# Ledger of designs, part 9: VHH binders against q9xw16

Target 1, 132 residues: q9xw16
Amino acid sequence: MSGWNAYIDTMTAAAPSIKRCAIVGAADGSVWARTEADNVFKASEEELKTFVALFNDVTQVPAKGADIEGVHYVVPRTEESLIFGKKENTGFFAVKTKSAVLIAVYEGPNEVAAQVRKAVESMQTYLNNAGY

## First folded at step 1 (VHH)

Design g24 (framework vhh_gocatamig_d2)
Fold by OpenDDE, second read of step 2:
Structure g24 (fold): chain B 132 residues (1-132), chain A 120 residues (1-120)
Amino acid sequence: as target 1 above (132 residues)
Amino acid sequence: EVQLVESGGGLVQPGGSLTLSCAASGFTFDDYALAWYRQAPGKKRELVAGISSGGSTVYMDSVKGRFTISRDNAKNSVYLQMNSLRAEDTAVYYCAKDIPPPYSGDFDYWGQGTLVTVSS
């Protein structure tokens, strides 16, 4: 088992509202790990390449939104290493580490967002401190 | 040659405590993050706790407040203190050395694992 797959499992276990999750390269959007089977993360590498490039200038992302898995999300705001989006009863949190972007797509009311954010930011902190 | 050897597992009643140890050799211990994983019957192996080379820790939610990961660089060892054990903690526990992204995050070595059984 890939170590990155273990991190996927950790995030999905920490927040039950997470439906799909991926860890991709910050430089090129290459997929290092993703949820599979019934919860397969479906974004193409071409789409992910575009997505990770959003972190080059997060201040512009709210104006144009973000696309994941062919779905367009409204992005209310961004932080330096955080992009989150919403669409109806779904959303995503994406956090950037030194080398990776962690993406979690969730489903549920607004109240579940806090737990999803906590899960991905916890992993972000760990990976950053580990040099990843 | 890199080697990881886990120990400390056993049978314990709910609410009990165990301390797992992992002795590492064959690499510069101080430079690497270490982690404890577990695999329960019929389930996937999951990260339980991790500790960076700098000492930062991460835990899965279900073990927060109950488990503590630590490392002793002088002994090339990593530990997992497990308190308030629950039946759901039953699993084979493994320690691992983390590998950076150029290697796709694969863990290059696993120990034999140590079985923890929590049962009344």
Scores: ipSAE 0.021, ipTM 0.352, lowest interface PAE 4.7, mean pLDDT 89
Fold by ESMFold2-Fast, scan of step 1:
Structure g24 (fold): chain B 132 residues (1-132), chain A 120 residues (1-120)
Amino acid sequence: as target 1 above (132 residues)
Amino acid sequence: EVQLVESGGGLVQPGGSLTLSCAASGFTFDDYALAWYRQAPGKKRELVAGISSGGSTVYMDSVKGRFTISRDNAKNSVYLQMNSLRAEDTAVYYCAKDIPPPYSGDFDYWGQGTLVTVSS
């Protein structure tokens, strides 16, 4: 097991409503760890490269939306290091650390979204403190 | 038991290059991410570069384009190629293995470190 998979496990344990998630490199979108098997995170390397580049200027993202796993999400607003999107009963939260981007895809109503956001932001804080 | 042995440090002039090596033993090397940290005199240790089990890499902003981390699983080794060295890169460089949550701390520093001095 990759040491980065332990962070995936921690995040999904904190928010069981996370269906799929990944930790990717902020510079190139390369996958460091992701959920596997029945919960496999399906985004391609090219899609992830495009996605992490959105953090270069998050203010432009609400006009365009964002694509994760071939699904186009409406992005209602962004924060400096946070992009989130919604598509019917699914959504995602993505946060940037110094060197990584954490992406969590969830399913459910807005109250479920709050739990997922908290888990992702907690891991963001942890990784930033670790120098990532 | 677990050992990480760094080498390759030395005195180099600004603009020069060095390659650091870390030889690992006592654990299943292929299963773990490895990282290089550095600590300048009087400062906290900071992450320089990391490489996942699958070979994906991360770098601190100030070294992007100048440093390259790589691994050789057959040799249980991780490397840091440092180019265009600056005085601010002067530090002891440590090789580290990732530790999973819920343990306190972000990485285990099992290596003694190797000193890099950039001066004329």
Scores: ipSAE 0.006, ipTM 0.177, lowest interface PAE 9.8, mean pLDDT 81

Design g25 (framework vhh_gocatamig_d2)
Fold by ESMFold2-Fast, scan of step 1:
Structure g25 (fold): chain B 132 residues (1-132), chain A 120 residues (1-120)
Amino acid sequence: as target 1 above (132 residues)
Amino acid sequence: EVQLVESGGGLVQPGGSLTLSCAASGFTFDDYALAWYRQAPGKKRELVAGISSGGSTVYMDSVKGRFTISRDNAKNSVYLQMNSLRAEDTAVYYCATSDLYEGYYYMDVWGQGTLVTVSS
């Protein structure tokens, strides 16, 4: 009926300030869905493989930061199954479910970041409940 | 109440050194990123250095190699070691953090500031 792109559309509708986002496999970083065209999520498969491996031990991430789309983000702290980063007015939220990692890149102030985080965490809950 | 209190500012000659200290209270210090900002008269506040909860650091280009940010979680303190000071480093220095887990570029908790003057 509806593929994984429907979930991308749901997150973007909930938080229009999401510039780019993707749903990737937690085990290998394989792309299940991503924003396309003018909002294409540009991370390489090798970068995504490296990124999803960060969820094996999120406590190490604040010391190193994280790379998404060739951009190095400072990760101020992590929460259980949540990595987020900031670089000036650009940031990201990434959450892990049972089988997937959701990544949303945004641009804007803290009010925007809060909306993006809520949208990503809502989808995380939905996918976990759906068995993903 | 979340509070940050800076100390260590003063008058130094060009080429001198100062260590700024920031004492934090009222929050779980270990979980928060902290930053040093500065503001010269008539200019916007600018990020000088930041340190994450895990110890990752960032620096403004003009201070790289001269300034070092560090933290001591047992003492709820963050420090800025400033070496090879220049007249352009003259500013009020602020310790800052964010209650919203946003990192260095949106700060909502600020100290009172400490004045650093570099002059001969």
Scores: ipSAE 0.000, ipTM 0.128, lowest interface PAE 15.5, mean pLDDT 82

Design g26 (framework vhh_gocatamig_d2)
Fold by ESMFold2-Fast, scan of step 1:
Structure g26 (fold): chain B 132 residues (1-132), chain A 118 residues (1-118)
Amino acid sequence: as target 1 above (132 residues)
Amino acid sequence: EVQLVESGGGLVQPGGSLTLSCAASGFTFDDYALAWYRQAPGKKRELVAGISSGGSTVYMDSVKGRFTISRDNAKNSVYLQMNSLRAEDTAVYYCAREYDWEGYFDLWGQGTLVTVSS
C-alpha cells in the first residue's frame, strides 16, 4: 500500500465533504493514491493524462471546462496552479505541485466548497515544501 | 473606510513566539470568515489558518499544534498566535476576508513581516 494514502486521509479529515479524491503524477497523471471502495475515484488513466496537461496553460480551461470521472464541469476561472469547477451540487478543486496534482471532488453548498479549497491548498503547500 | 490592518510582526529567534493582530473596519465583521496567509521570498502566497464567522478553524499542516487563530467580534479583530517558530515560518503575513464559496478573498491587509533567525 502507498504511503501517499495518509495524505488522502488528512485531506478528507480536514474537509469531510470531499467525496472522492486522488493524488496523481503531474507529468503523466499516474495515480499515486486515491479514495477506494465505496468512495473510489473513478477517472481513467487516459482522462487523468488529459486532465494534468491542462496545467500547461490554465488560461485556456474556462473556455472548454474540464472532465473528471466522465463528468463535464464548468470552470469559471483558474489560477496559475489551481483549476476548479462546478456542476449542479457537485464540484472539484485541483492543484498542481512540483511533481503532483491533487484532485478533490466534493458535494454541498458554497460554505462546504470554501472548506474543501482550504484543505486542498494547504496540502499543496505542504507537498511543495516537502519537495513534491 | 473598508480595511484590514495587521500588526505584531518582527524578528524572533527559532523556538520563540509572536502574536499577530488584524484590525478590521468599515464592514460587519461578524458576518465574514477571516484568514491568515503568508508569502516567503520566491514562493506563492499560501493559506496559514482560517476562521469562519461561527468560529470553526482550519490550519496548514505544517503549523498545526503550533499556531492558533482566534477572533474577537467585540473588537473587530482576528489573531494568529504563533508558537515554536521555525526558520521556514519567515514570511510576510497577510490578513484576508473571505466572501465566496471558492475561497476568494476580496479584502487584504498590507502585510506584516515575520523574520525567524538567530
Scores: ipSAE 0.000, ipTM 0.094, lowest interface PAE 16.9, mean pLDDT 81

Design g27 (framework vhh_gocatamig_d2)
Fold by ESMFold2-Fast, scan of step 1:
Structure g27 (fold): chain B 132 residues (1-132), chain A 121 residues (1-121)
Amino acid sequence: as target 1 above (132 residues)
Amino acid sequence: EVQLVESGGGLVQPGGSLTLSCAASGRTFSSYALAWYRQAPGKKRELVAGITSGGSTVYMDSVKGRFTISRDNAKNSVYLQMNSLRAEDTAVYYCAAGSPLPPYPTEYDYWGQGTLVTVSS
């Protein structure tokens, strides 16, 4: 809509192993952009509102895990602005900026996970520097 | 310091094919992410295809299966092979080169001058 699809495209270009991703508002989980068609990010607005609220206190998340697209992920630990989870051969990285949360769901081994993390953290830095 | 020079645009009939080329002067592109963007009249510029330094590719959904991006680091070039062209593909096509890390699309370090592709009968 607002041109945010270009940032989705950039993250997927940097880490092609991202299966689905979205950029959502940090305050309310409103979707700014998401992957579509065969790669559609399926999380509901209610689920996203719950998910972004996890960033209010990330230290509580490892005890409960996190739900994305109706899938429950084990969250082994968190960092101040980073939540990541694993479910068998899939996983996600979510990072918070000033105004947004970036969520990337991937499939593959740990080497793939490292590339996905790098892509979302690079976009996090870019958006923070841009005032988002 | 670095210039991107595009070529290959032109008039083609629906269902036809074109190959766009983008050549760099001054530097090698082995470490850069490369992309093709397009802008149709009255529309915003959009990413068509991208290729990382490692060769991984991404495509806009409407061009998947029809377009192929490739690179030749020895020639400092990136290519866009366009097949099964449609009227909706009519646009000015731009190549862009950037760091594999930030900045991202709106901050690509280098842009070409653009080459016009017209798909019309």
Scores: ipSAE 0.000, ipTM 0.112, lowest interface PAE 11.5, mean pLDDT 81
Fold by OpenDDE, second read of step 2:
Structure g27 (fold): chain B 132 residues (1-132), chain A 121 residues (1-121)
Amino acid sequence: as target 1 above (132 residues)
Amino acid sequence: EVQLVESGGGLVQPGGSLTLSCAASGRTFSSYALAWYRQAPGKKRELVAGITSGGSTVYMDSVKGRFTISRDNAKNSVYLQMNSLRAEDTAVYYCAAGSPLPPYPTEYDYWGQGTLVTVSS
């Protein structure tokens, strides 16, 4: 287990509604760490390459949505370093650090979204401060 | 419930600077996403800038590099620093607050009454 797995564990512990999450390279979508076993994050390398490229121009993402693990999500809006999507009672938060993209897929009502967002943004801040 | 009050609007010359403030009463901003919108005469209201509870920001393309949104949770306030102002920036500017992920995709829960910014020589 790489050191990055500890950050996966931290995010999943901070937000119980997170079902799957991953830390990937911002440049190429390479997987640094992911949830595994019963909660394996299943996005392909090709899909992740496409996904992380969305951060090159986040303003266009709401118009087309985003795909993760073969699922298409509606993206209500974006932030400079944040993309979030919704599909029924599921959604995702993706935040960009200096060198990584953190992705958390969650399940639950809208009320759980705040906690999920907090978890990924907290990790974003931590990693940015650490130079990642 | 949160009440929002904007201030700082006024008349400024092209190339000038202005700082807008928005103060909330009754409840803290800490858990809210905050935004500035503007509406020019005869135009639709449009997002100018937004900031999440975690500090992530977004800007409309025409204000990138000129405008900066920031928040001070201790003062329960959000700000919009506007530099290099242009005539096309003339509008009523509105402060908005909402949950991190609102029930409606592009809707904020609370709005201020607006403050007028006029950029004219």
Scores: ipSAE 0.000, ipTM 0.215, lowest interface PAE 12.4, mean pLDDT 89

Design g28 (framework vhh_gocatamig_d2)
Fold by OpenDDE, second read of step 2:
Structure g28 (fold): chain B 132 residues (1-132), chain A 120 residues (1-120)
Amino acid sequence: as target 1 above (132 residues)
Amino acid sequence: EVQLVESGGGLVQPGGSLTLSCAASGRTFSSYALAWYRQAPGKKRELVAGITSGGSTVYMDSVKGRFTISRDNAKNSVYLQMNSLRAEDTAVYYCAAKPPLPPGDSYDYWGQGTLVTVSS
């Protein structure tokens, strides 16, 4: 068990709408931790490599959208270290730290998005201050 | 070699307060990340609060505004001030410590746990 699993548990506990979650390397998309069992995060290494590369130029992402776990999401907008997408009653928030990308996939109405964002951004801040 | 010992748990009524303490023996943990976890019956262990060596904190949403994690490096201790306690806060609370991380590292040290029971 990776120590990074504790951070997965923290995010999922902070926002009940989060269904799947992963912490991956910002450089190559390598999986450091992810939700498992009934809520297994299913993105492949190749897909994650492509996904984390989106942060190299986030300004282009809204035009292209983003793919996670074989699902294409519309990306309304981006911030320097934040990409979020929507598809029907699902969505994702992805934030970049110094060395990692945190990804949370959630289900629910638009109203739950704020809580999901807060969860991943809180962890983003924590990890950044920890040096990661 | 290194031991974490929790204290301060007990029975408290809803709305009450408790302060948990965790004292480490052996080496200094000034460079370590410290955390409080809890595990309720039939539930998995979950991170309640964490604090980096630099003092940055993180909380699970359900305890934000109610719980405060702090550390005293001189006393080699970490604390969890718990206010406005709720029945759902009932759990065994564990102290944990880990060195500065490389990716994939886990907590190196765990306490034995202290029981917090919130009940009217």
Scores: ipSAE 0.008, ipTM 0.229, lowest interface PAE 10.2, mean pLDDT 90
Fold by ESMFold2-Fast, scan of step 1:
Structure g28 (fold): chain B 132 residues (1-132), chain A 120 residues (1-120)
Amino acid sequence: as target 1 above (132 residues)
Amino acid sequence: EVQLVESGGGLVQPGGSLTLSCAASGRTFSSYALAWYRQAPGKKRELVAGITSGGSTVYMDSVKGRFTISRDNAKNSVYLQMNSLRAEDTAVYYCAAKPPLPPGDSYDYWGQGTLVTVSS
């Protein structure tokens, strides 16, 4: 039983436009928890290892983009501990905490994106305050 | 989204015991922090006991050793076992729930409350 599954449930409840999400280890991209069943997050172990390594220097990410679930996203810019990308009506927000990376994939217009970002950043703050 | 319904309040003699129950709906119950608050006539609402999703508990000083908060995620319920009740414990008791988001002091979801009266 993973206590981290509870945080997945909380994040998806906070922003219903999140289609799939995961909490992974910041050091290695190992999956701690992810959405399952109809909303299964399908990134491979190698893809996640590559993805979390992007947080070693977020300033390099806009030049090459980011891959999540086999989809290549354009990353127009990055912020401290935040990588986000968009492709048509689909996008993602990923944030790094002390020990984890939270990844949320959503579908919808810009106002939906703003709500998803708020939910992910709120979880980031909560986990950092909890020592993660 | 969480809905909370309290039960178990009533009239009790000093030194008696009472168990309050709070039933919750919602698929994310196990991730919520849960608490019991109370509000006595003419006084402000105060935190009595709290329990995190991980099971850590906190108690108001005046109830330590007398009250016990517990949760049962399989039943989507939180409980307050109240022993050695005193007249000063007379209040409306409220169940409250807060998702892990956002950080703050107040719990975001509230029940309707249940009245506990301890006769002097």
Scores: ipSAE 0.000, ipTM 0.140, lowest interface PAE 10.8, mean pLDDT 82

Design g29 (framework vhh_gocatamig_d2)
Fold by ESMFold2-Fast, scan of step 1:
Structure g29 (fold): chain B 132 residues (1-132), chain A 123 residues (1-123)
Amino acid sequence: as target 1 above (132 residues)
Amino acid sequence: EVQLVESGGGLVQPGGSLTLSCAASGRTFSSYALAWYRQAPGKKRELVAGITSGGSTVYMDSVKGRFTISRDNAKNSVYLQMNSLRAEDTAVYYCAADRYYSGSYYPTEYDYWGQGTLVTVSS
């Protein structure tokens, strides 16, 4: 088991509205760690490779949206190293670090989105400071 | 629950090699992520290399291709093989271990640090 699972546990504890999340390689979308069992993150390897490539030019993403776990999300806008999307009562936040992409899928109203974003951005800062 | 002790530092000439070792005591060594940090005089402590429990590695850009981090779970040890050493590699090198299960809201820093070992690269 990867020691990266500790960071998955930390994010899900920080924001209980996170249903599934993963830490993947920025270059190829390879899974470093993800939620498992009843909350398994189910994105295919091909989907993750496509998804991380979106960070090559985030300005193009709002026009096309993004696919995670076979679900198409509307991406209203992007920020520098952040892609977020919404579909009905579900959403996601994805942030890029030097070597990784963190993806968190959540369910709930807009009030919980802020908590999820904070959890993901705090982990982004930690990993960037650690050289990842 | 983990104590870290570094060794292997010393004086080496530019272009030379050193191997740093970090021996850990305590349980569950194999589940920890481990890292080497360094701190030069007047500078902040910076990450040099890291290795996860599964063996995945990361390196600071300036040491890629020159340094190799490895672990030996049977010996409860982590190593930093340093080749083609440069004057700018002069620093105190620290071994660090990250908590597998954190009680904290965020893991903001490594839980366990060694005492450090001095590496001096000079002719």
Scores: ipSAE 0.000, ipTM 0.139, lowest interface PAE 15.9, mean pLDDT 79

Design g3 (framework vhh_gocatamig_d2)
Fold by ESMFold2-Fast, scan of step 1:
Structure g3 (fold): chain B 132 residues (1-132), chain A 121 residues (1-121)
Amino acid sequence: as target 1 above (132 residues)
Amino acid sequence: EVQLVESGGGLVQPGGSLTLSCAASGFTFSSYALAWYRQAPGKKRELVAGIYSGGSTVYMDSVKGRFTISRDNAKNSVYLQMNSLRAEDTAVYYCAAGLPPPSPGYYFDYWGQGTLVTVSS
């Protein structure tokens, strides 16, 4: 399977606390690559289309929260290209590049969250530099 | 099965126009970069135009202003509009689709069979 799967592997190797992740199209939420098998990222096509549209106006997101894999997350604040949320011992980071949105779901305390954020933002930088 | 099928090639006079089409199936089209390459007899295959998943484009210098690449994700198709054709544009044109590699740069996973474009009087 294709070169986008290697990017999933790179992120999960850099931050082993990532439980599930995906790379999706920024315009339509189409899945380019995702974790599979026991770690399958289970978001529906409709949910992903809704989720990527949140980046069109991130200022609305803290009031509403965000849904990923049927789980509603509290979103405390957003940045122009970053949405993150928390629910109990789980959380996510989502970052937008020119053409893609990277979504990583993790479990663990704040120290783990910081490692996951770093991994996702590093990949965001790499893809932006590659023209994606 | 993955397929890329080109169409639209043919014989045209200098100054004429052609539109090449490439129909894709068997992969998630919207996530792929698409490109048109060409190969003239006795020459290396060269990149003519490329379009990234987000719509950004790249062109060979000699075709800028004359050729336009576009994509239609709903139809899984990529197009090359060729205007002001010259004798030196004569070549077999290939459609290619690829994802970014793990290292800097990019590659193409899939190639079409090619379509011949001949520009002559």
Scores: ipSAE 0.013, ipTM 0.180, lowest interface PAE 8.3, mean pLDDT 84
Fold by OpenDDE, second read of step 2:
Order: C-alpha cells, then sequence, then structure tokens
Structure g3 (fold): chain B 132 residues (1-132), chain A 121 residues (1-121)
C-alpha cells in the first residue's frame, strides 16, 4: 500500500456518498491509488488513459460524455480542471492536479454532489500546493 | 422540495433596462452554480449568463457588457441586470441551478418556470 492510499482514505472519509475513487496519472492514466475491497475502483488503464485525455479539451466533453468503469455518464458540466458526470442516482467528479487526476464516484441525490466536489477539490488544492 | 421562482420580466423598449430575480429554495444555494437561460420562440434554449459558487461569471458573447449576473447567498437569490436591451433579447428567461459552474451546452439540475421579457418599441 503506497502513500497515495492515504489520500484515497481522506477523500472517502470526507464524503460518505463517495463509493469509489482513484488517483491516476494525468499524463497516461496510470493508477497511483484506488479504493479496494468491497468498493474497488474497476476502471482499466486503457479506459483511464482515454479519460484523462478529456482534460485536453474539456469543452468537448459535455457533447460526448465520459466513461468510467465501463459506465457511460452524461457530462452536464466541465471546468478547466474539473469534469462532472451523472447517471441516474450516481455520478462522478474528476479533478486535475499538476500531475494527477482525482476521480470520485458517488451515489445519492443531487444534494450529495456538493460534498463530493468539496472533497475532491480540497484534495486537488492540497496536492497542487504540494507540487503534485 | 427544490424551487426556483423567477420575477421581473415584462415589456420594455429597446435601450431600456430590466432586472430579473430568481428566488431559490430547497437546496444548498451557496454550493451551486446559478445561471440564466433564455428561449425565444422557435429557437433553442441558450445560456445567457452563469455564476460560479465562488462568484466567477460567464456570459454569452451577445450580452457581454450589457448583462450582469449576480447572486446573494443570504437571500438565496440570483439576479440578471439587463441593460441596453435589444429586440433580439426577447425571450422567456429561465433561472437554473446546478453543480459545477455553467457553460454553453451545460445542463442544470433545477429550473424555474421562466419569466417573459419582451423588448419592443
Amino acid sequence: as target 1 above (132 residues)
Amino acid sequence: EVQLVESGGGLVQPGGSLTLSCAASGFTFSSYALAWYRQAPGKKRELVAGIYSGGSTVYMDSVKGRFTISRDNAKNSVYLQMNSLRAEDTAVYYCAAGLPPPSPGYYFDYWGQGTLVTVSS
């Protein structure tokens, strides 16, 4: 278990609605850390490579959506370093740091999204300040 | 229950001004991005202006310099100050709320019923 697992634990603890999450390399989608056990994050590295590439032009993402763990999400909104996906009562927030992409998959009503976003953005800020 | 209620619409002459208000309830207002959309007859709904939870704003090109979106978290309200109104600004204006920030083509989670703005001489 790498030191990055601590960041996974921090995010999942910050928002109970987060079911799975991962920290991946922004350049290639390589998995640095992921939730395990009953809530294993299951996205393949090929999928993640495609996913992180979405940040090259986030303005195009809402038109095509995004795939995570073999699930297609509509993407209602993007920001320069943020992609928000939604499917029924599930969704994800993905944020980009200097060198990583943080992905949190959550379940719940729309209201939980605020907390999930806060969790991943807090981590984003922390990692950016740390040079990651 | 989430509710967005627009007000302030009406008839105004070209060059005139109008302020739209949207009162929100039923969600954590301060965490949400807010936006004004409009839909003219026979046209698609389009983003007019959006405001981030942090206060940053976005505008469609045709309203830049004329329209100003603002929010008051204490009142759970969002506003659209419209100056130098043109005939092409005639539309039903909708208030919307969602997470994260708005942009053209984005979908919002919650919508008001709309208020009609008519710009005519």
Scores: ipSAE 0.005, ipTM 0.223, lowest interface PAE 11.4, mean pLDDT 90

Design g30 (framework vhh_gocatamig_d2)
Fold by ESMFold2-Fast, scan of step 1:
Structure g30 (fold): chain B 132 residues (1-132), chain A 123 residues (1-123)
Amino acid sequence: as target 1 above (132 residues)
Amino acid sequence: EVQLVESGGGLVQPGGSLTLSCAASGRTFSSYALAWYRQAPGKKRELVAGITSGGSTVYMDSVKGRFTISRDNAKNSVYLQMNSLRAEDTAVYYCAAGTYYSGSYLPYEYDYWGQGTLVTVSS
């Protein structure tokens, strides 16, 4: 399991505040790669299927929030292919590509969020340009 | 330039096993990253398993522990051993080959594709 894990490693190296992350299929939420062991991304198959379906209409997400790893996040706003949320000192950024959704969970104040966002958006651009 | 030919597809009952083979002709094979994709009716094509030129593997989560990708550079072949098959595994399976000079990662696009082989899992 090293091909897609290399992209996980690239994102976590770019933004050390990322605690857990995953690359999942946009159609069904199937996991292509995720952080493992002590940093295991714990979302269930059912939760990921529900989560990726949020990208079918991101404008509805701020009204209901989003669930990742059993944690309910407040989503303040969305952009065309970006959902992000905050719950106290924990947050996430999720971006959709042609075939994938990248999810990064981070811990820290809002001042570190920009680095996490930049890392996931850079990977989103890379994968889109590569046809994923 | 390179032609990929899949074989080994067929009808199997849930819980059964199949081995897919993909033979490449025309080129020295060892530098390619290789992958198996599948496409079910009405769905987009998705990556099932990949193997780099260095031998590192990646798997779709739903097939981990059930499917094994392997390569034989001497025979210019890549294989997908599929165990504990489920109805959801029903699809046309495609072999793909791509060049990637880093050797450590799967390519983001594949240069060569096979014609596909149908796998049907039903009773």
Scores: ipSAE 0.000, ipTM 0.093, lowest interface PAE 17.1, mean pLDDT 81

Design g31 (framework vhh_gocatamig_d2)
Fold by ESMFold2-Fast, scan of step 1:
Structure g31 (fold): chain B 132 residues (1-132), chain A 122 residues (1-122)
Amino acid sequence: as target 1 above (132 residues)
Amino acid sequence: EVQLVESGGGLVQPGGSLTLSCAASGRTFSSYALAWYRQAPGKKRELVAGITSGGSTVYMDSVKGRFTISRDNAKNSVYLQMNSLRAEDTAVYYCAATPYGSSWYLNEYDYWGQGTLVTVSS
């Protein structure tokens, strides 16, 4: 019965260093699925609406950073469908598909970040191929 | 709390159209997210289309461009317009509602209809 939670489970299994993650609607930031319980993804609806709007022009994001779960992240660079950021020992990767934005928050060094990025980009490819 | 009743299923030829409807009880329907799922024999139940309280929609790949989900809060109803039907669309279609209006995530506390059978054959 978990619907979209199967994709959350797949992504966290591929990269165990993901602390919290969510799949949200690209148009409005509506939550389709997220990690729960001790790993609950805590972003508000208002914050997610603001966040997904960043994909309308990713080139402006490095100048202002991004907010996720009330935490302000420095965004050093963006790619067409990818925003990533760092805040001390935490970071995130967010990728846009046709209909969704996947957000994964992690903790750890650059080697961990690379695995998390690979996991979210693999899911991005899968969902785009599935028409999402 | 919320009760869902599906209708509109039936037998249709390949290339044909059907409109499924789902009527809900009046318990704050407008704040709910709604979805259509389907289950074919021997397969897992899968999400076909979803719509949030704000009107944002999602579709599975194989139905995108053929199916349209919509809602009418005044009538406490959600609809699935199915065009260009194929044999592989044959399944029992279920309406589901979740009080998390910004998400159509379904869990054991969400509400399900009893299902309506759609058969696509000659």
Scores: ipSAE 0.000, ipTM 0.129, lowest interface PAE 17.7, mean pLDDT 81

